VHH binders against 8-oxo-dGDP phosphatase NUDT18 (nudt18). Designs and how they scored, part 12

Target 1, 325 residues: 8-oxo-dGDP phosphatase NUDT18 (nudt18), of Danio rerio (Zebrafish) (Brachydanio rerio) (q568q0)
Amino acid sequence: MDSQSSILEENLEKILRGEGLEFDSVAEQVDPVTLRKNVCYIVGAVIFNSKEEVLMVQEAKRECYGRWYLPAGRMEECESILEALQREVREEAGIDCQPITLLLVQEQGPRWVRFIFLAEETGGSLKTTAEADDESLQAHWWDRKSPLPLRAHDILSLIDAGLKYRRNPWFPVTQPVDFPCHVVCQRLFLTFISSRADADDRLWLLMSNNNTSHHPRLPIVVSFRTYISKAVSKLIEDCMPSSYISVHIRGILGVQHNGRIPGKTDGICFNTLVLLENTEEGAEIGSPPSLETDCYRWQEVTNQGLKAKIIERIKDGSVLPFQSL
Below, E stands for the ipSAE of ESMFold2; O stands for the ipSAE of OpenDDE; V2 stands for 0.75 times the mean of E and O plus 0.25 times the DockQ between their complexes.

## First folded at step 4 (VHH; framework vhh_7aqx_2)

Design v60 (from c3q with F27R S30D S104F L107S Y114S)
Fold by ESMFold2-Fast, scan of step 4:
Structure v60 (fold): chain B 325 residues (1-325), chain A 125 residues (1-125)
Amino acid sequence: as target 1 above (325 residues)
Amino acid sequence: QVQLQESGGGLVQAGGSLRLSCTTSGRTFDYYAFSWFRQAPGEEREFVGAISGSGGYTDYADSVKGRFTISRDNAKNTFYLQMNSLKTEDTAVYYCAKDIFGYFYGSTDSYFDSWGQGTQVTVSS
């Protein structure tokens, strides 16, 4: 292999391990996102004790006063996603914690993103009613069966996801990594699989042709004023509008964030695994959809080990889940 | 557009065994995760078990763990629920379901986009 092919394989392997890559300049003229102005990030924690009781906090907020919920709250200026998680758990429950993995990333409208973690207790003391403040009234370990007035029932599915992962992980540990980003964007592992009757699968990746760098680049799509899921769909519509295809976001391979400098590094880059599938009945030709643009090209992944890893992640859904609400 | 068809339901005595099958149409069976759900009379549908596309990951409801086993045969476009040590409480209509691409999560109906018609399992005392 030449040096460019070697670098591409190295970068793909890094992304598959949940590592970050340097954020390249955006071709479009876009302004940075800023916390508290045009983007909002929520963190939440699913924490179990040795009895599989889940950590709950009693709400102090006026609109949900006295109701119970998972430790959760908004990310603040000058903190990383992990720092926000640890702060919220400490402030609301009195507990020190360490994240085990991201469990779920949800988007709710444009520029609202929620990060749900599975985490473990590492210290502190459970917050009591004598310590009640603006953050919470108290914290308790819930057996998940006794009646408890919940702020909202959406957390039941989050608790289930945590239990499932804790007992039988179906995707690799995925943690946010500190990399500067000034926009909300996705680096796309946009895949097409061609299956043969002889069980010889071929894998194709969409690659950017506008590489002013010395390295081959995966496509980057900016999500400003659009849903993350819709930004992916729009790219597909723009480059292959005449194709009978379905676009499936399999999940997230990695999360890059560096919130240390407000207004300059409040962006997030998601490394997103996407599968394109032919929807036309009797599709026999094992080639990816024709592109109606010079900006992108299809590149076959011929490295057998790398190909096998990517196809396995797709077939098993072995990727951090992503949900658009 | 994938169709799911259950088979293998019936009447069985408590302590007995039964194997349910779900056969699917299509060329990409091994790309999908599949689950079994059940609905007892007057109840909501509840999760029973799930299997990933390769079969490398499985998940079960606490009430059936250790008694039920989910498996798949990708060459036959079929997946199975082996039910052992059946209890009267296992009486229900059993449904097979296919996930949408991208999300292997067996705890809620909303993550599944295709369902079979159901097969009745009755466990007598």
Scores: ipSAE 0.077, ipTM 0.542, lowest interface PAE 6.8, mean pLDDT 82

Design v61 (from c3q with F27R S30D I100T S104L F112Y)
Fold by ESMFold2-Fast, scan of step 4:
Structure v61 (fold): chain B 325 residues (1-325), chain A 125 residues (1-125)
Amino acid sequence: as target 1 above (325 residues)
Amino acid sequence: QVQLQESGGGLVQAGGSLRLSCTTSGRTFDYYAFSWFRQAPGEEREFVGAISGSGGYTDYADSVKGRFTISRDNAKNTFYLQMNSLKTEDTAVYYCAKDTFGYLYGLTDSYYDYWGQGTQVTVSS
């Protein structure tokens, strides 16, 4: 095995473990993202007590005054995603918490991303009406059955995601890791699987042919003024025929962000698992789609252990859900 | 469907002051961030400054920092740009802007969906 293949396999293992990779230069130069100026990140918490009651806060904001919601709020400059989570829960609900795992990520173009965590109470005390302020009026543990006027019903699916994780947790847990990034982007595990009735599955990854890089690179796509998920489809349309394939964004393997560097970066990199499926009848014995560009190549994953790990993540759905709103 | 309307522009001599207002047609937008942009003849629109929904966070272009101040009055659905120590280079049509989500006060005008009609500011030497 040459040094390039060895480095690739090490990098793939790191991403599969939820670790980050150093960010290479992006070919397309776009405006850097800065919180509160050209991008907004929301953090939200699903927290259960020992009785499986969920933490709720009563809104103080005019537009939803008196209605109940999960502890949630905007990330500020110079904080990590986890710091934002702990601050919002403390400000709105009065309690201290620690994250267990990311449950899902939701997006609405590169402008708006929401990170939903399962977290546990570690201290503090529930905010009472005597402590009402601009952040919230009070906090309560909700039994999920008693009548409660909700700000919006979208949180019911978020609470359900937390309950499902508690019943059947996946490993490894997904936590944001500190790596600087200047833009909202995705590093793609863009996969193709060839299955034969009489042989083991074969696996290919799409790789960048960047001649200026001395290390093998997974494709990086920068999100522009449309849905983050659409950047994946655009890459596929740009580099291979649009016929006879379907694109499945399986989910996120990792989230990279470093908001602690003042004035330098508020970008986010998602390590995204994508499956291409051939939709042609009789495509079970085949090769990956032909590329109409020299910017990318298909690289077969021949390391049996690594191949098995990637295929398992694709097939069993043990990846962080990624949802476009 | 949200409409923005600027007012307060006019002619002023260098070193003078003007206060621009931007009113929204309709309901209070306490959680919305708003921005000011300007466009000089023959130039692209440039960012001037921004204010968060709470009013607790403001941002300014380097060229106006220390001279211009943004404020808001949520009860009146109005936000303001106080312009002091005006220079001839400040001559432009001033626009107020909001993105669809009301979260952004970014550096590029292409991120904004709702714009006022503009108000002319002319600074003479």
Scores: ipSAE 0.005, ipTM 0.162, lowest interface PAE 14.6, mean pLDDT 80

Design v62 (from c3q with F27R S30D Y57R Y105W Y114H)
Fold by ESMFold2-Fast, scan of step 4:
Structure v62 (fold): chain B 325 residues (1-325), chain A 125 residues (1-125)
Amino acid sequence: as target 1 above (325 residues)
Amino acid sequence: QVQLQESGGGLVQAGGSLRLSCTTSGRTFDYYAFSWFRQAPGEEREFVGAISGSGGRTDYADSVKGRFTISRDNAKNTFYLQMNSLKTEDTAVYYCAKDIFGYSWGLTDSYFDHWGQGTQVTVSS
């Protein structure tokens, strides 16, 4: 119906703008996620000065004592992702900062997530050796060329990504938004595109069949015993187990975090853009894979402007990058 | 399954030009970004250039900007690296890679699930 289609289109536009959406209850018997108990979130900052020197911090921890790294640390209870970032930069480097955008989300294991930001200096004073404490020994602006003993070389790619985004952004500014959530989960833009020589591209989204709702809903996948990336593949195996398909996580359209919202959970919902490719020889070119369940259905996106926006985000990789470690 | 195949490498004198090609299999070639990397003897692999699925976005390492151009032909499932004003320090094995997570140039090698075998480029003085 018109009403249902209008609501879907409005919700898709909200997600494309990085806004949050409400969702129903998740699977029974899953405890809410809580920092220090069953989930670990890490924030890190790439900050450049006017000379394109990058902010570095000298480690105080025994295992990497004296080595240099980006300002980074663990999120604490009852703070937003942005508050955690600002606190870590202040504690380790002595400066105040404001986040510009998320640059990268990384996962390792079922409930370890790292958020890397591009941020800018807004005040404070660079931490000196006289101010050395358990958080860090000091901070420096690194020219990216002089020899510097690094804790790990993984940050070189992060610095490069930040520099590239600063000079020529390839995806929209993506910031965490406060929204109720008690688990680590994904809302999926699970897409299938068909291309035929005589017609424009057609786009389908996988939708949940929900008897309790009069409005269309995107699938929600909860990550409680598997990697975030593997949870998507598991959903696909559950709904189309006989299909010969490949699954590609294109990236993240938005991040919803409980933050300081009453309820004191540390839940996160990623609005995740996923592309399905049918790899079966002899399969119908223009049709999405057949579903072996009545829990889901394919919904074609017929709004031409909305369809074009989604396909462009896919084709140009205009989405916040996501990496499984 | 997607396979990547490089061609066009060889021996060239400093100041000369070479064009590398990377051909791929698959029905959705134009939905993915592709990148070129290179590795000189005894060194780590480094990023060279990237192109988005539409071809509307390109990016290059500072060391090759103004000299190298990346392009694609979606009708041929092929993308190219045009190398001009070659220097001896451009000597390396060149690899093409498919970015399945979007535009991930400048990030770790683990972002790229599909790599070619590499093609040798030797620039003599």
Scores: ipSAE 0.062, ipTM 0.533, lowest interface PAE 6.9, mean pLDDT 81

Design v63 (from c3q with S104L L107D D109E)
Fold by ESMFold2-Fast, scan of step 4:
Structure v63 (fold): chain B 325 residues (1-325), chain A 125 residues (1-125)
Amino acid sequence: as target 1 above (325 residues)
Amino acid sequence: QVQLQESGGGLVQAGGSLRLSCTTSGFTFSYYAFSWFRQAPGEEREFVGAISGSGGYTDYADSVKGRFTISRDNAKNTFYLQMNSLKTEDTAVYYCAKDIFGYLYGDTESYFDYWGQGTQVTVSS
């Protein structure tokens, strides 16, 4: 239908811009996630000054006392992801900041997620040793060259990613948007591309069939007692007959979170870009994999501008990176 | 069978130029980012440059910026490293690599699933 196609295209454009869609139903009956009880979110900041020195904080925790790290910490109940970021940077480094973009989302085990931001200094003053407390001992601008005893070396790749983005952004600014949800879930931009020598690329998206709403819906998968990456793989295994399909999580198009109602809105919805590649030798190129379920269907994207935009994002990896640790 | 094969290495005088090629097969070339790495005798492998699937984004190590240019030809399943103003310090075995994440962290060796066998570049004084 023309009206349905128009609504779908508007929703796809919103997701591609890093905006949210109303999270209005999860058919699966699962218990809500609750911060500090069964889910843990970490925020961290990569902040450069005008000299490209990076903001570091000296750890006060017994296990890593005196070692240096990026400003980072756990989210608290009743705050947004951005509020948690600004609070941690203020508490540990003494400065006020504004986020420029998310740089990376990482997961480690079920219901542990870390959000790394590129941010900029907007005020405050560097925390000195005279202001040392349980949050940190002091803050410093590091030239990235002088010897500095680090808590862990994992931050070196984060600093590098921030520097690269700052100099030449390869994905659009991606910020958490304020949409409540009670579970950790993914809205899937699950794509299949057909390429032929003498024709334009064709693009399909997996769509939900059992939706009672009046507008089209992308699939939603809930990450209950499992990794976010594993939830995507399970959906594909359940829907598709072939083990000859490669699944590529390209990254995150958007992050939806509220956090204002403790124990009720501590969930997160990721808008996740996924590419399926057919690896079967001798298979005809042209059609997406056949589905063994009536819960989903393949929908071809026929709008030329929208199709080109999605394919380009896939080819360039022009999406917020996602890593499973 | 996924394969990456380098060519174009050799001997060159300081200040000279070389163009390396990496020809690939066994996958859909335009979906992936590619990188060049190098390894000098007795040293660890280091990142040189990267290119995204469309060629719209490139990245370079600070030591080669302004001298080296990475490019690709998606119709030929090949990508290139144009090396200008070569220095003796550029002497190394050069490797091409396919990126798992399609342009995520071009300088982290563990993010590459396939590598070429290497091609020797020797810059004489």
Scores: ipSAE 0.325, ipTM 0.680, lowest interface PAE 3.9, mean pLDDT 83

Design v7 (from c3q with F27R S30E)
Fold by ESMFold2-Fast, scan of step 4:
Structure v7 (fold): chain B 325 residues (1-325), chain A 125 residues (1-125)
Amino acid sequence: as target 1 above (325 residues)
Amino acid sequence: QVQLQESGGGLVQAGGSLRLSCTTSGRTFEYYAFSWFRQAPGEEREFVGAISGSGGYTDYADSVKGRFTISRDNAKNTFYLQMNSLKTEDTAVYYCAKDIFGYSYGLTDSYFDYWGQGTQVTVSS
């Protein structure tokens, strides 16, 4: 194995562990995103007490006044995703919390991204009606059985996801890491698996040919106005337009953001796991699809341990869920 | 927008087998967990089984464990309920539903946003 193969494998292991890598793709050619102007990020918390009662807040907003919801709110400038989570929970519910893991990322393009966390109470005092303000009227531990007028029923699935994760985690703990980014983008683990009846599975990753640095680079796709998932489909359409394949976003391996750094740091980088799969029923694929571009190449993963880890994450869906709404 | 459509229902004798299919119009089929529910005449809708996006995790109601198997074919945007050793008590309209978290024993039908129109399964003695 040469030094470039070693660096690639190290970077792949870092991403699989949820660690960040420096964003070095076309940043100088792209206008930075600005929070509250062309991007909006929401954080929400699923928090249980020792009785498995879930933390709820009573809405103060006119459109949903008096209805109950999970603690949730918009990220502000100059804070990390985790700082936004802790601030929103404190402002709306009066308690201090620590995140356990991300449970779900939902999106409608860069203009709207929501991060849902499983978190635990670490202190503070439950907000009462005497403390009502513009953030919330009060907070309550809900037994999940008593009648409670909800702002929306979408949170019931989030609450159950939190309970399921507590009982039997199906993906590794995934936390945002503090890396600045100026755009909303995805670094792609774009995978292709070749299976034959008489051979072990082979794995390929799509790699960028535009990298002139010492470090091997995974493809980076930027989202400007369309769904974040659409950027993946566009890349595939641009480089493999004649292929009979399906594109499957398995989920997110990591989230990079650091709004604490002054300047143009309102962007987010998702490390996204993607599987390309043959659409022919019962067909065996021996090689990855031919590329109609010089911008990318297929790189086989020959390290058996690394290959096994990536294939397992794909087959088990052992990645943070990512949903386009 | 996700549309779900069931097929494969019908009349079968006790001890027999049926395979139900649910087809979807979504491009992100492989990402989502899917569930089967059923509603017997005069009763509330109840959970039957669920499968995760990867197919690696499945959950079943106690009444069907060991007899029913849920599976998926991501290439066809279809998931299945293989029903073996059918009992008269399995008579119901069967619905497919989309929910990434629908494989928890504590979940109810109120947690699902997308439903098929249902397919009738009748098990005769």
Scores: ipSAE 0.000, ipTM 0.173, lowest interface PAE 12.6, mean pLDDT 81

Design v8 (from c3q with Y57R; at its last look DockQ between E and O 0.77; V2 from the best seeds 0.00; counts 0 for: pae E 3.0 > 2)
Fold by OpenDDE, look of step 5:
Structure v8 (fold): chain B 325 residues (1-325), chain A 125 residues (1-125)
Amino acid sequence: as target 1 above (325 residues)
Amino acid sequence: QVQLQESGGGLVQAGGSLRLSCTTSGFTFSYYAFSWFRQAPGEEREFVGAISGSGGRTDYADSVKGRFTISRDNAKNTFYLQMNSLKTEDTAVYYCAKDIFGYSYGLTDSYFDYWGQGTQVTVSS
């Protein structure tokens, strides 16, 4: 019992640090995803120079010819997310960069995911019109004040996010970690806090009850057709009465991706922090919601240090945003 | 039911001070970050400031930095916007909002799931 608890605590600490865990076999036979066939991943970079100018690229594509955007593009086969970012910035802007952190993950279901990074210039030279190709026409440092015909205005919030993070980071540095995954899924760090009037808060985690594994595991939910965020809601609806339960996706604690074997390891596992609240008036908040299935169980976090750390993390809200578009 | 309600708005002279309150219910107050926004007539809604769940982090728009302060009282499920050295350009409807994710500095409206109805602040010359 003591060894299993210790392993769980260690795994929880890893997840909180943005580290990865080995992918546990999903009970459901789900077909692996294949990059550029049934999933599309996009990377984008927010890069500032010493004058707080933003690296912009001019589009060469017919649909948005001459418009300006952040360096961004589609991932290719057999590359990591970070490699894809560096490649795209080089191809479109002529700049070498080092990723600092993820700023935002955006999704439109499991078939479209965009990773936005804060990055820094490490070398290269700005692409000129003489070097124009099918990737881009040229690159410029934009002072964010001068008129610029933007492809889309959504980049303004991304730029602001980058600036704010540089000035005052509000979550730990988060970078993709190299762990193979076959599908687009979420490992749920699903929490419930029970408060007692005269006692310390109790922290509960939802755990998967797998008959095959004697070790407690965090639940994994696979997204098939709907928004990735909706998969969490479905799990909750399936396992507990939902009438008075509020589901709060707080954000991402980590991103796991390998991408080295096309059609086999092109998946992504998001370690997602979720907070459940009972919204029933007068409900005794002394225990987590009752479960209607044996597939899951509540595990109380009894380690005081770990409990305090997790609760503080929730209160601080220091997580990577995960936006459904 | 989740509710956010602003109060404390009114008419004040330039150079004066005003304190806005946002009272919340329907969720555990201490687990969430909050932001203030404002919207002047004919203008887009703009971020004013934010406070983390723990209260340990705050952020402000450049236009209000040094003049406005955000605080929270977890025992009262209320957070505040203290506005000092008010200017005529501060005239707007002020809104409080609950953060969906963590502490996100009010980067976009899409990061907020619940909003107050707003309170009018008018600064006269």
Scores: ipSAE 0.717, ipTM 0.867, lowest interface PAE 0.7, mean pLDDT 92
Fold by ESMFold2-Fast, scan of step 4:
Structure v8 (fold): chain B 325 residues (1-325), chain A 125 residues (1-125)
Amino acid sequence: as target 1 above (325 residues)
Amino acid sequence: QVQLQESGGGLVQAGGSLRLSCTTSGFTFSYYAFSWFRQAPGEEREFVGAISGSGGRTDYADSVKGRFTISRDNAKNTFYLQMNSLKTEDTAVYYCAKDIFGYSYGLTDSYFDYWGQGTQVTVSS
């Protein structure tokens, strides 16, 4: 193996550990994303106390006034995802918190992304009605059983996700890491697995053939004015349109963001695990689909430890759910 | 074409046992997690148990812990729910479901892309 292959394997291991990778550019020409202009990021917190009661805030907004919800709100310019989370919880609930892990990522349309965290209380005091303001009226620990007028019931599944993680956690935990990015994009672990009754599984990754970089690169797909999930499907249609395949976005391995630099770093890069399966009757099961482009190539993963780790993430779901709403 | 098909339901007396099977086709079985859900007459559908793709992780509803066991046989593209010490309250239509994300922690219907048609389990006193 050459030094480039060694660098690739090291970079793949970094992503699997929840770390980020730097990158110079994206192939597509797009305008930088900017919070409050052309993109909206929401952060939300699932926080339990020692009694497994969940932190709730009473809404001050006119359209949902007096109804209860999880602490959640829009990210502001010049803050990281973690800073936004801690600010929203402090402003709405009066407590200080630290994230344990991201639980899931949701998208709605081309410009709206929500990050849901499991977090723990580290200080502060519950906001009372005497402290009511435009952010919230008060905060309360909800036993999840007593009647409580909710703003919306979508949060019940988010609370369940937090409870399930507490009972059976995955490792490594998924936390956003600080890497500047000017667009919303995905770095793809686009995988193809060959399974035969009489042989060990073989694994391929789709790799970029762009020779302008100092190290090997996974494909990057840009998401703006298209759904994040749709960008993956478009790449596959462009590269292998004649193949009978099913595409499974298994989830997010990591999130890269640095919003502290105004106007240049409001982008996000998701490290996304995608499983590609050949569904064609009589198809060649031992090889990935033929590509109709010189921009990408299939690279077999021959390192047995690395192959085992990637297949384990596919089988055991040690990835963040990613949902289109 | 993707299919999930339950079998093994029926009538059993309280204290008895049943083993449900869910046979699958149309995808690589060993790479996906699966769950069992049930729906009792007049009630909403509820989670029963889950198993990860490797089989190394399982989860159960509190009402069935210690009585039900979920397992899988990757060679047969089938997963199972072994139901012991059955109670009249276990009477329901049981559904098997395929998990989109490999092991759903949300356990909501939106995290599952394919479902079986259901199999009836009736526990008599």
Scores: ipSAE 0.526, ipTM 0.777, lowest interface PAE 2.4, mean pLDDT 83
Fold by ESMFold2, look of step 5:
Formats: structure tokens, sequence, C-alpha cells
Structure v8 (fold): chain B 325 residues (1-325), chain A 125 residues (1-125)
């Protein structure tokens, strides 16, 4: 094994563990994104007490006055994602919290991306009606059974996901990591699995042909018309336009963000797991799709332990879920 | 052409057993997780259980845990629901579904891109 292969394997392991990698500049020069100008990030919290009641806040805003929702709000300048979560829960519910894991990343076209966390109470005092203000009227632990007028019912599946994760986690603890990024982009863990009846599966990763690097790197693609889904599709169209391929964004391996310098570090890098499936009728499963550009190449993963880990993540869906609304 | 087809439903006496099958085609079976759902007359569709792509991870609704077992046979592109100790409350149309994300534990219907047409299970007293 040469030094470039060893570095690649170490980097793949870091990404699989959710540790991320320091973000390098993209090949194309792209202007940094700016919070509240051309990106909007939202945080939300699922927090349970010892009785499995969920923390809810009563909305003070005119459009949903008196309705109940999870603690949630927009990220502000100079905040990390975790700091935004903790601030929103304190402001709306009076509760201090510590994140346990991301449960779901959502996107609404180009308008926003939302980070839903499972978190735990670590202190503070539940906000009462005597403390009502513009942030919220009060906070309450909801038994999930009594009638409660909800702002929206989308949170019910989020609460259920939090309960299921507590009982039986299905992906490793995943929290945003502190790496600055100037754009919204993805590092693509883009896979193809070739299968033969008489042999073990072979795993292929799409790699970038970076002429200025000592070691191979996973592709980084800048967001196109959404935070996540359209950029992947555009890359596939650009490098595999003649192939009969379906693209399956399996989920997120990690989230990288810093936020410390407005207009310079307001971006996010998502490390995303993607599976390609050949849809061509009569095609033999044996090799990855042909590439119609020299910007990328297919790299087989030959380390058996690493291959097994990656294939397990793909086949068992052990990744942070992603939803495009 | 992606297809999921349930079979094995029917009438069975309370306390009895039944095995449902979901045969699949049009995709690489081992890449995906699958779930069983059921819907009783006048009720919302509910999660019954799920199995991961490798078969190494399963999950069940509390109402069926210990009585139902999900398994898969990758050579036959088929997964199963073994239903034991059946109760009249288990009467429903049972559906199989393909998970978009690999293993969503039935979080929402939107996480499943393909569904079977259903098979009726009727448990008589």
Amino acid sequence: as target 1 above (325 residues)
Amino acid sequence: QVQLQESGGGLVQAGGSLRLSCTTSGFTFSYYAFSWFRQAPGEEREFVGAISGSGGRTDYADSVKGRFTISRDNAKNTFYLQMNSLKTEDTAVYYCAKDIFGYSYGLTDSYFDYWGQGTQVTVSS
C-alpha cells in the first residue's frame, strides 16, 4: 500500500466516523455565501424528559399565535449550528440543552436547510406564561397523547424518530463538526457496487482527478438550485450523461460548518453517501458506469475491512437521513 | 420496472400462524431495506416491522413484537413476514414497501418509493 492509498483510507475512515476533513477550496472560484443574504439555516430540537414527554413551545408569532411546536429557529451570524440550537432552546423554552445527535437534515428547495437534533435537558427553567415574550408564550412537556393545537403536524414524525433513536440507534451519533466552509457544498461518497453470483461484491468510489494533490480525494460539488439534491444530479449529468443510471442519496455521513466570520465562513459542507444503480436492461453487473470526462475516475476499494464497513452503511442504511421537501 | 407483490394472505383462526411473502423485481434487492405495514378498515396505515439490506437489523412495532418475524432471502429477491399467535386485532391489509433511504424504520410514508398492492389477512375468533 503506498502513502496516497493509506491517506485515502484514513480520510475515508474519518468521514465514516463523522469527523469530517478540513475543507479545501473548490476547483472553481465561487463567491462565499452569506447568512441571511443567500443562505438560511434552521435548527430544531427534540428533547424528552424521563417520562418520555417532549419539550414543546407555544408560539408568540402572529401567524401561528397560541399554536405549539418544537423549539426551532433561524441560525444567526457568528454561530455554529450547535450554538444556534442551544440559543433557540434557551430563548423559546428557557431550557439549557446538550445535543445527542442530528436526527434529520431537511431542505426546502433553495429557501432553507433545517437541522433537527435529538438533545437532552441540562439545566434552566421551563418558561411559564408569566415570562411570555416575543420569542414564545410558554413551554411545556407534552405527553404526546393529550390534545394539543399544533402549528404543523410535520413534527410528529420527528418526535417519533427521536423516540426510536433512543431505543435503538440506527446510525452512529452524528453532530456538526467545526470546519469552516465558504460555500454550501457536498463531499460525495459516491458509490457503485458490482455484484457477481460467484464472487464477493466489489465497491467503487468516484474520485476527483486533482492534479495539485499528493493523494486522491472525494469529489466536492457546490450546491446547484438546492442545498443537496440538485448538485448531485448535475454532477451525474455532466460526467455520465449517456448512462442509464438512477441516483440514490442514501443520507449524510457528516456536516461541517463554522460560521465564525460572516460572509466568509457561512457555508456548509455535507459529506453525503450516494449509491448509483444501473437501470439499463440487459446490462451485466460488473463495472461502474463509463465516465465521459477526465475530471473523475473510479477507484476500487480493495481494503476488505473498509469495503465491508462502507457496504454495510449502504445496505443497512446506517446514515443520517436526508429529506427534500 | 420496479415491482413488489405480496402473497400468502388469507383467513386464519385466532392463535394460528401465517407467512406473508413480498417478491420483488426491477432493482438490486440487496441494496435496500424493506418494511411491512398494515391497514385495518377505517384506520390509518401502521408500521409493522422493518429489515435492513443485509438482514442484520430488524425492528418491530410494539403490538407485534415477539409474535412476528421478518426475514429476507436475497437469492430469491423476497422478504417475509412470519406471523404467529395471531389475534383478531391483526386483521388488516398488509403491504410491503421499499425504503428510499436504506433503513427509515417506517418514519413516514414519504420514505418509501414503491409499495405492493396489499394482501388481506383475516383472523377469525
Scores: ipSAE 0.431, ipTM 0.747, lowest interface PAE 3.0, mean pLDDT 86
ESMFold2 (binder alone), look of step 5: mean pLDDT 81; pTM 0.837

